VH-VL binders against Beta-1,4-galactosyltransferase galt-1 (galt-1). Designs and how they scored, part 14

Target 1, 206 residues: Beta-1,4-galactosyltransferase galt-1 (galt-1), of Caenorhabditis elegans (o16374r189to394)
Amino acid sequence: KMSICVPALFGNGYDAKRIVEFIELNTLQGIEKIYIYTNQKELDGSMKKTLKYYSDNHKITLIDYTLPFREDGVWYHGQLATVTDCLLRNTGITKYTFFNDFDEFFVPVIKSRTLFETISGLFEDPTIGSQRTALKYINAKIKSAPYSLKNIVSEKRIETRFTKCVVRPEMVFEQGIHHTSRVIQDNYKTVSHGGSLLRVYHYKDK
Short names: E, the ipSAE of ESMFold2; O, the ipSAE of OpenDDE; V2, 0.75 times the mean of E and O plus 0.25 times the DockQ between their complexes.

## First folded at step 4 (VH-VL)

Design u18 (from u08 with heavy chain S31K S56Y, light chain S30D N53D; framework fv_lumrotatug)
Fold by ESMFold2-Fast, scan of step 4:
Structure u18 (fold): chain C 206 residues (1-206), chain A 119 residues (1-119), chain B 107 residues (1-107)
Amino acid sequence: as target 1 above (206 residues)
Amino acid sequence: QVQLQESGPGLVKPSETLSLTCTVSGGSISKYYIHWLRQPPGKGLEWIGVIYYSGYTDYNPSLKSRVTISKDTSKSQVSLKLSSVTAADTAVYYCARELYWDSLEFDYWGQGTLVTVSS
Amino acid sequence: EIVMTQSPPTLSLSPGERVTLSCRASQSVDSYLVWYQQKPGQAPRLLISDASDRATSIPARFSGSGSGTDYTLTISSLQPEDFAVYYCQQYNNWPLTFGQGTKVEIK
């Protein structure tokens, strides 16, 4: 069982189409549950209808998260709170939990392997609680496909400063936006990868 | 300075198992992905496989039924076993390390060891 | 697997000449391409990463360019120590694959 935590606060750049493509592509990869955090008061009717459709069909868990005010940097505090809530919701329920935004996708480098097979290999050592994966920026103007994992043109450099994690929820005590901050046992470990086996593709807003 | 050195028999009989060892000094093998590659005389390079610092392995599909890569962190060694060898497996065998973690670009290579498959 | 094809197989040149080596992939490798230099009896030496990024200690006369399926390695003024075989390698897809090499030899 694999799940995704989307600690997203809706703003400029997201629409109903992107939400549909995110949910459908991740479902195709074997993701069974997606937790989406949003300020529903700020969503347009199309986005609300789309999220309600997937929530009613048990593909997502939609959680209303509203900040009392907006200020530079405050959205990061809100994201950390939603990451923590999502981690706790997945503890004892899912085997692997991914933390990524609507414009990010975890994709195996070895095309003949499923996402689950790739992740299972990365967690073969039972003391590993977290895998931190570097991201690649993608040219978003690819037809058939703004979000298709096919025919992606990415920037050459691997971005190691802004990484995303997949974790075993039972082994993580504190999860950050870009890294796992603390595991529950001293002998558990976090591991980092630059994209040799698993890549996170980040679609840039044009 | 990080150095890699291959070792093993220079001659292997057809149908036997080729066993090679790569010894890494000047750095911990637990921090890097170590790859095996080979080069038949007068030909280009062929990637054999990799062992990740987690111990997970990936192999070239053309060789996967015959190849096993393993490591012994206490000895700082990575081993390659290739079973059921034929004359087509005659090559210089290299172990190599990536330029930086997870780059898949090789900046540190062993000197190579020639393995001849012959009776 | 992605097939890498290098051309020409051999180039005979004099010191001081400009050298251009080609590498073509059977499908796009998104600039995940490396160039290596190999001299007889030696292991390959990393020259260019990510299609155009020169490795440390590599002289400025070496440059790489290209995108998609077509890549080029250029040596602006060939030096005596540059006579060697050059290989390209893609790392966009598993398995990792190499070209067959271009031999740069003295005329």
Scores: ipSAE 0.006, ipTM 0.463, lowest interface PAE 13.0, mean pLDDT 78

Design u19 (from u01 with heavy chain S31K S56Y D101Y L107F; framework fv_lumrotatug)
Fold by ESMFold2-Fast, scan of step 4:
Structure u19 (fold): chain C 206 residues (1-206), chain A 120 residues (1-120), chain B 107 residues (1-107)
Amino acid sequence: as target 1 above (206 residues)
Amino acid sequence: QVQLQESGPGLVKPSETLSLTCTVSGGSISKYYIHWLRQPPGKGLEWIGVIYYSGYTDYNPSLKSRVTISKDTSKSQVSLKLSSVTAADTAVYYCARDEYYFWSGYFDYWGQGTLVTVSS
Amino acid sequence: EIVMTQSPPTLSLSPGERVTLSCRASQSVSSYLVWYQQKPGQAPRLLISDASNRATSIPARFSGSGSGTDYTLTISSLQPEDFAVYYCQQYNNWPLTFGQGTKVEIK
């Protein structure tokens, strides 16, 4: 069973069309549950209707998240808190959990392999608790069209300072926004790979 | 390979609801985005709407208040209902497939089309 | 919505001639443009996607080019089976929109 955690969504970088595209593509790849954290009061009617449909059909778990009133670290606080909540919801329930935003997609490099087959291969060593991969940026204009990975002309640069993780939830003690911070046993491993079997593609806003 | 076939009444009276079915063979409808399009006689094509893998639907704003698309996975069928029809709704209606793996927005497989005439 | 305008409405040509069909969008469609061929009584047939990618089984005489708002379909040497109506479609924005068509007919 694979799941996705979408951390706190603050600001206006997404719409109903992007949400539909994200959920449908990941469902097609074998993701069984997507945990979406958002402030329900900020959603327009189209986004509410879309999320309600997927929630009612058990494709997502929609979690209303309102930040406590604090002045310090509002964005960072919200994302870290929702990442932590999502990790705990998946512990003991899900085999592999992905941490990515609506504008980020985990894609197998070998097209003949399913996402599950690719992930299972990456976690063949049973002491591996986390796999970290660098972001690969793609042209911003693809955001206005129906998304197709076949039509992507990606940037040559790979962003190693910003990464996204796939984890075994039961082996992770503390998960950060870009990095697994702590595993629960000393012999468990956090591994970084160069994107030879799995890549994460990110829409880049200029 | 995958084939799409439209069916339904060829004549519908003004103010009634037209109801069409698209039967998909050679593949599961749960794997595809299925679109409905129409073409009035001697004119160009108009996109009506789509049903996604999960069953979620999206419609052309110009038709949104009158259109419903649904699917029955057990019968491998996608249906189109268009309410309150007028002579302007006379057209050949097509169902068409989008890419299996990713949303492309263009169509590699089309049904043969079915003519619906709106007349008394 | 994006408005697609095709020109000319009709072309009368003889076999062997080179033909160019124009498609213009009301705003940039970023090469997310498709060409279809339609013969009487048939569904449209995919010819070119992503402005210039010829579909499988489509003869090499068909080619697409263009960017931004202005796109062209070229048939290098018109064959008898090429007499048809040709439509362009954008998929950069929703709703999906089509041109009015260009009819290529025998002189």
Scores: ipSAE 0.043, ipTM 0.607, lowest interface PAE 6.1, mean pLDDT 78

## First folded at step 5 (VH-VL; framework fv_ficlatuzumab)

Design f31 (from f29 with light chain G50Y N93D; at its last look DockQ between E and O 0.05; V2 from the best seeds 0.00; counts 0 for: pae O 10.8 > 2, placed apart)
Fold by OpenDDE, look of step 5:
Structure f31 (fold): chain C 206 residues (1-206), chain A 120 residues (1-120), chain B 107 residues (1-107)
Amino acid sequence: as target 1 above (206 residues)
Amino acid sequence: QVQLVQPGAEVKKPGTSVKLSCKASGYTFTDYWMHWVRQAPGQGLEWIGEINPEGGSTDYNQKFQGRATLTVDKSTSTAYMELSSLRSEDTAVYYCAREGYTILGYFDYWGQGTLLTVSS
Amino acid sequence: DIVMTQSPDSLAMSLGERVTLNCKASQSVSSYVSWYQQKPGQSPKLLIYYASNRATGVPDRFSGSGSATDFTLTISSVQAEDVADYHCQQSYDYPYTFGQGTKLEIK
């Protein structure tokens, strides 16, 4: 019922351990499908092997995405393209779709609630098509995995500008990186969540 | 072959600033984090900071926070370290060093170093 | 900051002898320790990374071991060209820190 779209694995400093942690932790949170967009030719051997393993075991859907050329803005534009693709792929397939990177985790604030319970509550209103979720930056200084468990120092401020979204894919026409740009019907709503029930933890490391 | 080329020496007066360069070649400049490490005469190595040449993100040793500024020029594959408010204690050889693998945090290639002398 | 303490500060060995250099971290750094060789007037050279992995081109006589807080660089049979300062470094936490170095000389 829940899926994650990792919009782009281009030129990012992610590593195999990060990917493993991301997949495993999200699986534990009840995520059933993880879509990963990347150019396999640009991946190092370890990452390629890791992605292949999870793909072969149907834990992720690896989508080989290539661009005709590389420029400074290619990553960003490629990400937008893949977000759109992933949105469409999830339409009618999953109930909720998260859009986040490998170093970002959607986590319920109330620990006694599952991710699905939290999301279900946030989308109790049938007209809500998107939850723009506030972000908390974590200073990921410890190099040893799992990074999310060992790095706990965060900035005090909750980021409400560079948010990440969880959406009902069938209700969204256009999805951005940090916000839902357009819903399909005028009566659908995009709402912002200030982080009281759900937060995105962004582990900023190398 | 990977090479990091640095100028041989710089002489500066206290209170001034210096900008040291490190020209990288033999690899894709933006694929590896660049670090700066200094070594005072007869002493050990001291980590200054790091920069991601791709996005320009930086992290600094708190000791140098506010005084050190790391930048890169992707077009020339050159990393820069600017150090302001120079003190005599800043006299050292300054190395740029490539981080081989970001997770493991080792430096697989080093520049030959720039000797910075700060004296009145 | 994590403090890396090397021992001894200096040592003189005879050719062919086994050399053991120690590095102790003030707290656990897992295996995130690297060793560097620095010959006089030269930049450091990577010998070992992640505690026990020999860097490319490094002779087999060099080996690294250890985990958590205690790390060792071993030269099975010291050669004349091994005269240098040796530095350990942790990359477990920021800021990265180095030991004070060990000076190896040949008798």
Scores: ipSAE 0.006, ipTM 0.557, lowest interface PAE 10.8, mean pLDDT 90
Fold by ESMFold2, look of step 5:
Structure f31 (fold): chain C 206 residues (1-206), chain A 120 residues (1-120), chain B 107 residues (1-107)
Amino acid sequence: as target 1 above (206 residues)
Amino acid sequence: QVQLVQPGAEVKKPGTSVKLSCKASGYTFTDYWMHWVRQAPGQGLEWIGEINPEGGSTDYNQKFQGRATLTVDKSTSTAYMELSSLRSEDTAVYYCAREGYTILGYFDYWGQGTLLTVSS
Amino acid sequence: DIVMTQSPDSLAMSLGERVTLNCKASQSVSSYVSWYQQKPGQSPKLLIYYASNRATGVPDRFSGSGSATDFTLTISSVQAEDVADYHCQQSYDYPYTFGQGTKLEIK
């Protein structure tokens, strides 16, 4: 019912420990499938083993992707290609699809509600194809397993200039990382959510 | 057309070192992991290690740790394997092999191999 | 280290016969097994990856199956050019390891 699209692995900021944290915490929130686009240039042996493990136990779908170089913002165009591919993989299959990086988590603000309950409420209007929500920066120390969102330190500010989307994939024609550019019909709409019910936490290591 | 070209033979004395080369062509060298595998006469295949040409990250079979060194030269699309403290048991054909783009640890292209002979 | 054990060690077949080669891992390797063909005097050539996927350009008579610990390479109708050593390999855990090989001959 709920899936995550991670458009591409970039840089050494995405090590195996971060991947484990991401997959395990999102699985606890009810995410059923995580689509990960592999940039083989950024992998080490530990990352290869981790991705193989989670792919084999059906928690992730690993998609191989190699970007061509030296053309009109190569990384940006390649990222839009993976976003589009992931959107199409979920169309007609997944009810709600999130687009975020490995250090970002969609979290319900109301503690008694699950992520699915929160999202279902935000999409009660059947004409809503997309929800944008603001980032909140979190300064977190994660020292031991099991990993939990309850053991975090918040910077207590909401950044509306940087947003992430959750969509109904069947209603979206053109998807970006931070917005839905176009819905499939004129009577469908995108909505901006200020963070009162759903937030995206961006975790930072000290 | 993917090609991995290796020299045909090397002869070395025990206690010395050797640096074997593998020149790649027909693909983007830094997009694929390179592996080294050896085969002693009449024996099976033995994995030595791997290198990611982009960042130089390596992993070695413990059997060769401290004796084998994998490097690359991006400008010539060439991978190297240096093996030190040679002994007669190191006599084998040494292959370079490219890992497939799916990172599943299979080798889709192989060099023709270099026969290393270690003898008095 | 994960030990890959192939059987039989050698096998002589008539042209057109069905050949089954076995590879057993000392622990589960999921589906991270590949198969290679090595003709006399040549380097290995990839046949099968991830247990059952045929590599590009490999004839349809070659197929792979299995999971966890037991893996099989099948040649549905052996041909003269199939005379070779066949190796299985696991890539589940470091170090990557190969089976000892199976030699296929024509009677």
Scores: ipSAE 0.006, ipTM 0.565, lowest interface PAE 10.5, mean pLDDT 80
ESMFold2 (binder alone), look of step 5: mean pLDDT 95; pTM 0.964

Design f32 (from f29 with heavy chain T102V; at its last look DockQ between E and O 0.03; V2 from the best seeds 0.00; counts 0 for: pae E 14.9 > 2, placed apart)
Fold by ESMFold2, look of step 5:
Structure f32 (fold): chain C 206 residues (1-206), chain A 120 residues (1-120), chain B 107 residues (1-107)
Amino acid sequence: as target 1 above (206 residues)
Amino acid sequence: QVQLVQPGAEVKKPGTSVKLSCKASGYTFTDYWMHWVRQAPGQGLEWIGEINPEGGSTDYNQKFQGRATLTVDKSTSTAYMELSSLRSEDTAVYYCAREGYVILGYFDYWGQGTLLTVSS
Amino acid sequence: DIVMTQSPDSLAMSLGERVTLNCKASQSVSSYVSWYQQKPGQSPKLLIYGASNRATGVPDRFSGSGSATDFTLTISSVQAEDVADYHCQQSYNYPYTFGQGTKLEIK
């Protein structure tokens, strides 16, 4: 009943271990579908093999996408396209959809609660269409096996200018990377959460 | 039940600093952003900045960058605003205000304000 | 900075009349607009958040509407206790900014 949209995975700058950690930890948290948008021509051979393995095992849906390029940056319209495509793929199918980068994890703060229980609580008001929460930057190491949240060695700080969203996809008209820009009806709401129940951890290796 | 309690008045000379307090009660202090807003006599409201009490992250109106410092004490549920290099133009009522949970950027509870007078 | 421009600057109304207060943003702020009532000598009180959502305890005669750049606060039947300054505020981009206010008086 939960999915993740990764709107862009760029060329070299990730290793295959990071991909494995992302997929395995989110699967343990009950994420049922992970959508990854990337330009597959820009990936090295080890990356392609790892992504193919998870795609063949039905853990991810890999979508080949070439972002329009300007030398002074990427077109933000290209990121809106992948975000919008992923939102539409989940509308009417997935109850909660997360939008985050490949090195980010939504994590419940209360250890006895699952991710689904935490999200369900934050969305108890049926008019809430999205929840925005702050990133925490961590310098983390995750043991290769078994993967668990307790294996994280972390150094934490909070960054609130960069936030990520979890949404009810059927209630959102326009979604951005860091906020919900527009809900489908005036009586639906976007809210922010200060991090007491749900946090987004961002790995900062470099 | 939610209350934000501020001292009533402060008098300061130009060139000095002031540290204003805002004591929160009736809710979980770390779950809500705290904001500071001022109002000069006979004038409108001006946003100074915000702080997330959970980790101390701040953002400031550029006008106050370098002069205003927002802090919190989680153990006493108290927010602070320090304003340095005071000028007569800083004479105003200074409010603390809590950001509501439902959407971003609205202030559902306000303190009664502290009147800061900056005069020789 | 996003400028919030309110109109009219002041308004005198008879009891029971309908009043409409306007707020215009210098660029789109989506629906991130709130309205506050400030009675003489008091701190602001929230009336409306998200352009159109009435805050808890606010009488039904207050309503808000608008999106993008044009926002309206309506009081359907003005009462004596509604004498106040009214402020709109955007929270779409930093710095958060307020309109200059509209003063409502009863004739």
Scores: ipSAE 0.006, ipTM 0.463, lowest interface PAE 14.9, mean pLDDT 79
Fold by OpenDDE, look of step 5:
Structure f32 (fold): chain C 206 residues (1-206), chain A 120 residues (1-120), chain B 107 residues (1-107)
Amino acid sequence: as target 1 above (206 residues)
Amino acid sequence: QVQLVQPGAEVKKPGTSVKLSCKASGYTFTDYWMHWVRQAPGQGLEWIGEINPEGGSTDYNQKFQGRATLTVDKSTSTAYMELSSLRSEDTAVYYCAREGYVILGYFDYWGQGTLLTVSS
Amino acid sequence: DIVMTQSPDSLAMSLGERVTLNCKASQSVSSYVSWYQQKPGQSPKLLIYGASNRATGVPDRFSGSGSATDFTLTISSVQAEDVADYHCQQSYNYPYTFGQGTKLEIK
């Protein structure tokens, strides 16, 4: 059982079509639950309706999340807060929890393997609590859906610093945006994956 | 064919409530959002609110918040709009309308409308 | 609330003439604009959705254009059966709002 945590949607420039693509593609990859944190008051109509639709059919869990202040850095702090909340929500609920944004996709490198098979392989060691997954940027020049199919030009470099994590939520005490900060038990491991089996594709404007 | 059937007319006194119905047929009722729109005599259209028949979630125009209540009966494919504390200004034709695509927010099918007259 | 302003309020045209109806949004609504035709005593009928997409069964003489704040419904050659009120609507943000309507008559 796999879930995705999408922290702090507020402040992002996503459109409804991107959200649909994100939800549908991840569903096809076997994701069973997607947790989305946002301030509904800040959403456009189409965005709100799209999220509501998926929430109503139980494909996502929409969490109305607001911060008591607005300052520089709220985005970062908001993400940390929502990541923590989502981690706790998934504890004992899902086997694996992904932490990524709507423009980021965890994708197996080996095409013959499913996402779940890939993840299961990466977590064969029972002491591994987190996989810090390397990221590859896709130059998202085409601003029309489906974005993942139309934008195929990637940077050559694999990013190993600004990674995204998939974790066993019950094994993690503190989760960051790009790394696992703390595991629950000392013998638990946080490992990095250099992108040989699993990669995060980040569709960004350049 | 898609049809939305509404009663022809309702007459109510100020301060009372009315519950208007909209029976849907010709499509899967739960697959489409249902909206309510009214039109006062000689006036433009005014959006009241929406409901997802599948999950039951609703959203309302703040103008009607607290007075309008949208519900559905999935077993009969019927949408309902209850409007309380009726005023003379509520006199209008009330339409139910199916939203064709949730992202785009257009209404592809309309009921024939119910004329609500609020008078002393 | 987003205000949709239609212009003109009314117009009378001769058969076969080109008709242009305008709708202006108080703020950008992207392409989330629909047009409806409403004949006397009838419910509105969808003509255009997403600013420029013609609904099923709508004659080719009807077309929609525009983005952001300025939108246009065009009838290339107006027919007698086109006598009606025309409404524009935005669905970009809640609450959904309509224009005040344009009345089209034939001379």
Scores: ipSAE 0.025, ipTM 0.658, lowest interface PAE 4.5, mean pLDDT 90
ESMFold2 (binder alone), look of step 5: mean pLDDT 94; pTM 0.960

Design f33 (from f29 with heavy chain T30D S57K, light chain S30R; at its last look DockQ between E and O 0.02; V2 from the best seeds 0.00; counts 0 for: pae E 13.7 > 2, placed apart)
Fold by ESMFold2, look of step 5:
Structure f33 (fold): chain C 206 residues (1-206), chain A 120 residues (1-120), chain B 107 residues (1-107)
Amino acid sequence: as target 1 above (206 residues)
Amino acid sequence: QVQLVQPGAEVKKPGTSVKLSCKASGYTFDDYWMHWVRQAPGQGLEWIGEINPEGGKTDYNQKFQGRATLTVDKSTSTAYMELSSLRSEDTAVYYCAREGYTILGYFDYWGQGTLLTVSS
Amino acid sequence: DIVMTQSPDSLAMSLGERVTLNCKASQSVRSYVSWYQQKPGQSPKLLIYGASNRATGVPDRFSGSGSATDFTLTISSVQAEDVADYHCQQSYNYPYTFGQGTKLEIK
């Protein structure tokens, strides 16, 4: 019922350990499908092995793509293309789709609630097509304890200018990287959630 | 080039304590959890506990809770395991082992082991 | 504690034969299983992690499979250098536990 779209990886800034932690933590939260977009021929061997393992075990769907670097804004347009492709893959198939990077985790604030219960509550109004959720920055020291649920990392601040979305994909016509740009019908709406029930943790690397 | 170097042997009397060392090299010591595992003669492997060198956080097999103490010295990249109230059944080879991927809990590098003999 | 039960306890194989070693968990450990090779007089060496991933430098003849409670280590063509004890380990719940081991010999 729930899926994640990771719109693009171009290489540096991620390692195999973070990918493992991302996939395993989200699987524990009940995410059933994770779509990862990357140029697989540019990945190092450790990254390729890790992504191959999870793809072969049906934990992720790995989508290879190549973008030409010919125009101003090519990276932005490439991310928008993968976001749009992923939205279409989930339309009519999954109930809720999250759009986030590998260093971002949607987490229920109320620990007795599952992620699905939290999302279902936020979407009880049938006219809601998307929820924007504020980022909570976590300083994850690159040379410190690995990312995991058993490790506590310091929080520095909450950033509301940058948000991430969870959507009902059938209600969205145009999805941006940090917002829903357009819903399918005028009476559907996008809603901002300030972090009282659901948060996006954003891990910073050094 | 990852290496975990341990002393070869220790001999102790019952009722005393021992502090075993494990010196790490070839990687950033603070970035990986360290574990201790023992193997009695002719027996299988037994997990003792783990320590995160960054913050010193530990977790122990309840069998060893109260007798085993894991510590680190970050300045020398050395992990320590102290075992108190020794008894003859503590005679074993004691390994330090580095955890690889954090959530998967596997040990990608092992020390050569210290043979602890507890005999009166 | 999760009990990991290995079978067989020991076996002797001819060079080039296919070997299957089994490990059964007393409850589901999902895919949190590792396999180690321990040659006589040496410390364990990682072969397989996450049930089916070969560690760096491990020959292709070693493979792992399984999920939940039943796991296997396969050696597709046994070589003389494979004489060792083989241990499985779960890391799903604390305490981490190992199987009792399987001894592989060449005849």
Scores: ipSAE 0.006, ipTM 0.465, lowest interface PAE 13.7, mean pLDDT 78
Fold by OpenDDE, look of step 5:
Structure f33 (fold): chain C 206 residues (1-206), chain A 120 residues (1-120), chain B 107 residues (1-107)
Amino acid sequence: as target 1 above (206 residues)
Amino acid sequence: QVQLVQPGAEVKKPGTSVKLSCKASGYTFDDYWMHWVRQAPGQGLEWIGEINPEGGKTDYNQKFQGRATLTVDKSTSTAYMELSSLRSEDTAVYYCAREGYTILGYFDYWGQGTLLTVSS
Amino acid sequence: DIVMTQSPDSLAMSLGERVTLNCKASQSVRSYVSWYQQKPGQSPKLLIYGASNRATGVPDRFSGSGSATDFTLTISSVQAEDVADYHCQQSYNYPYTFGQGTKLEIK
């Protein structure tokens, strides 16, 4: 089983169409559960409606995350908090958990392999608890959906530090935004994937 | 014309926090990533982090992660950088810089910088 | 982190001479290198982006070249107003990193 944790939706400028694309494409890739953290009060009508629809159909799990106050750093600190929460929620529940945003997609490089096959291969070593997956930016110049099909120009550079992680939740003690901070046992490994088998495509605006 | 305006100087004691501002004008604030770069006296430039004003997404140099916080106020087109647990080593000029084209990752406009002095 | 090493650390040239500043990356950064000019007491100013593209308003005497690990900023005929520190920067991978800078003076 595979799940996705969307750490924080608050403060983001995503639209409903992007959310639909994210949910549908990941579902096609075999993701069974998507956890979304957000304050519903801060969502516009269309986004709220969209999220509700998928939640009602048990395609996603909406976690109403409300901070007692909004201050500088809410995005950063809130994201870390939700990552931790989601990690714990998936412990013993899912085999692999992805941590990424609505504008980020984990995609196998080898087209003939499914996401699950790819991930299973990357985690063939039972001591591997985390894969830091290299990220490639795509310039999302086209502002109409579907974004992933219309925006195809990527940067030549790779991200090996601002990576996104897929983990075995039960093996991770502390998860960061871009890396696994701490594994539960010393013999567990956090490894980095250079993008030969799996990549994160990040659709950046401008 | 594009302009990034920063305060001239800040003086802080070790262990305290500082919040530096960068007011942008002359362009659509949301359309460009804003970066922060510092320069210690007589030293080179050091990248701190970036923020997308539109969505608020941030990325940090690991060196500063957990200690630096980037925010924006879209209503005033102002970017902020808060740095906590200040040390003497944090003494530097802090620049905000606009990323001109995210594909290439260059900074086409810079603020005049804020000199932060951390001393007892 | 990708380390950018500039050379020389400083140099003094005569007016009208050709100036060559070097920047070496610890690993390939493709063409994702920018050059900045920083005059005393001022903020950096963009000169070159993408290794070889001259920024708007930059005099023709400035040019950039290189790829992968070796990059060069050239001033075909140095002028008095070119006295400054010059910084190279890579944007191939996070974190973005800068060279230590080269100080250019006029004899």
Scores: ipSAE 0.014, ipTM 0.525, lowest interface PAE 9.8, mean pLDDT 89
ESMFold2 (binder alone), look of step 5: mean pLDDT 94; pTM 0.961

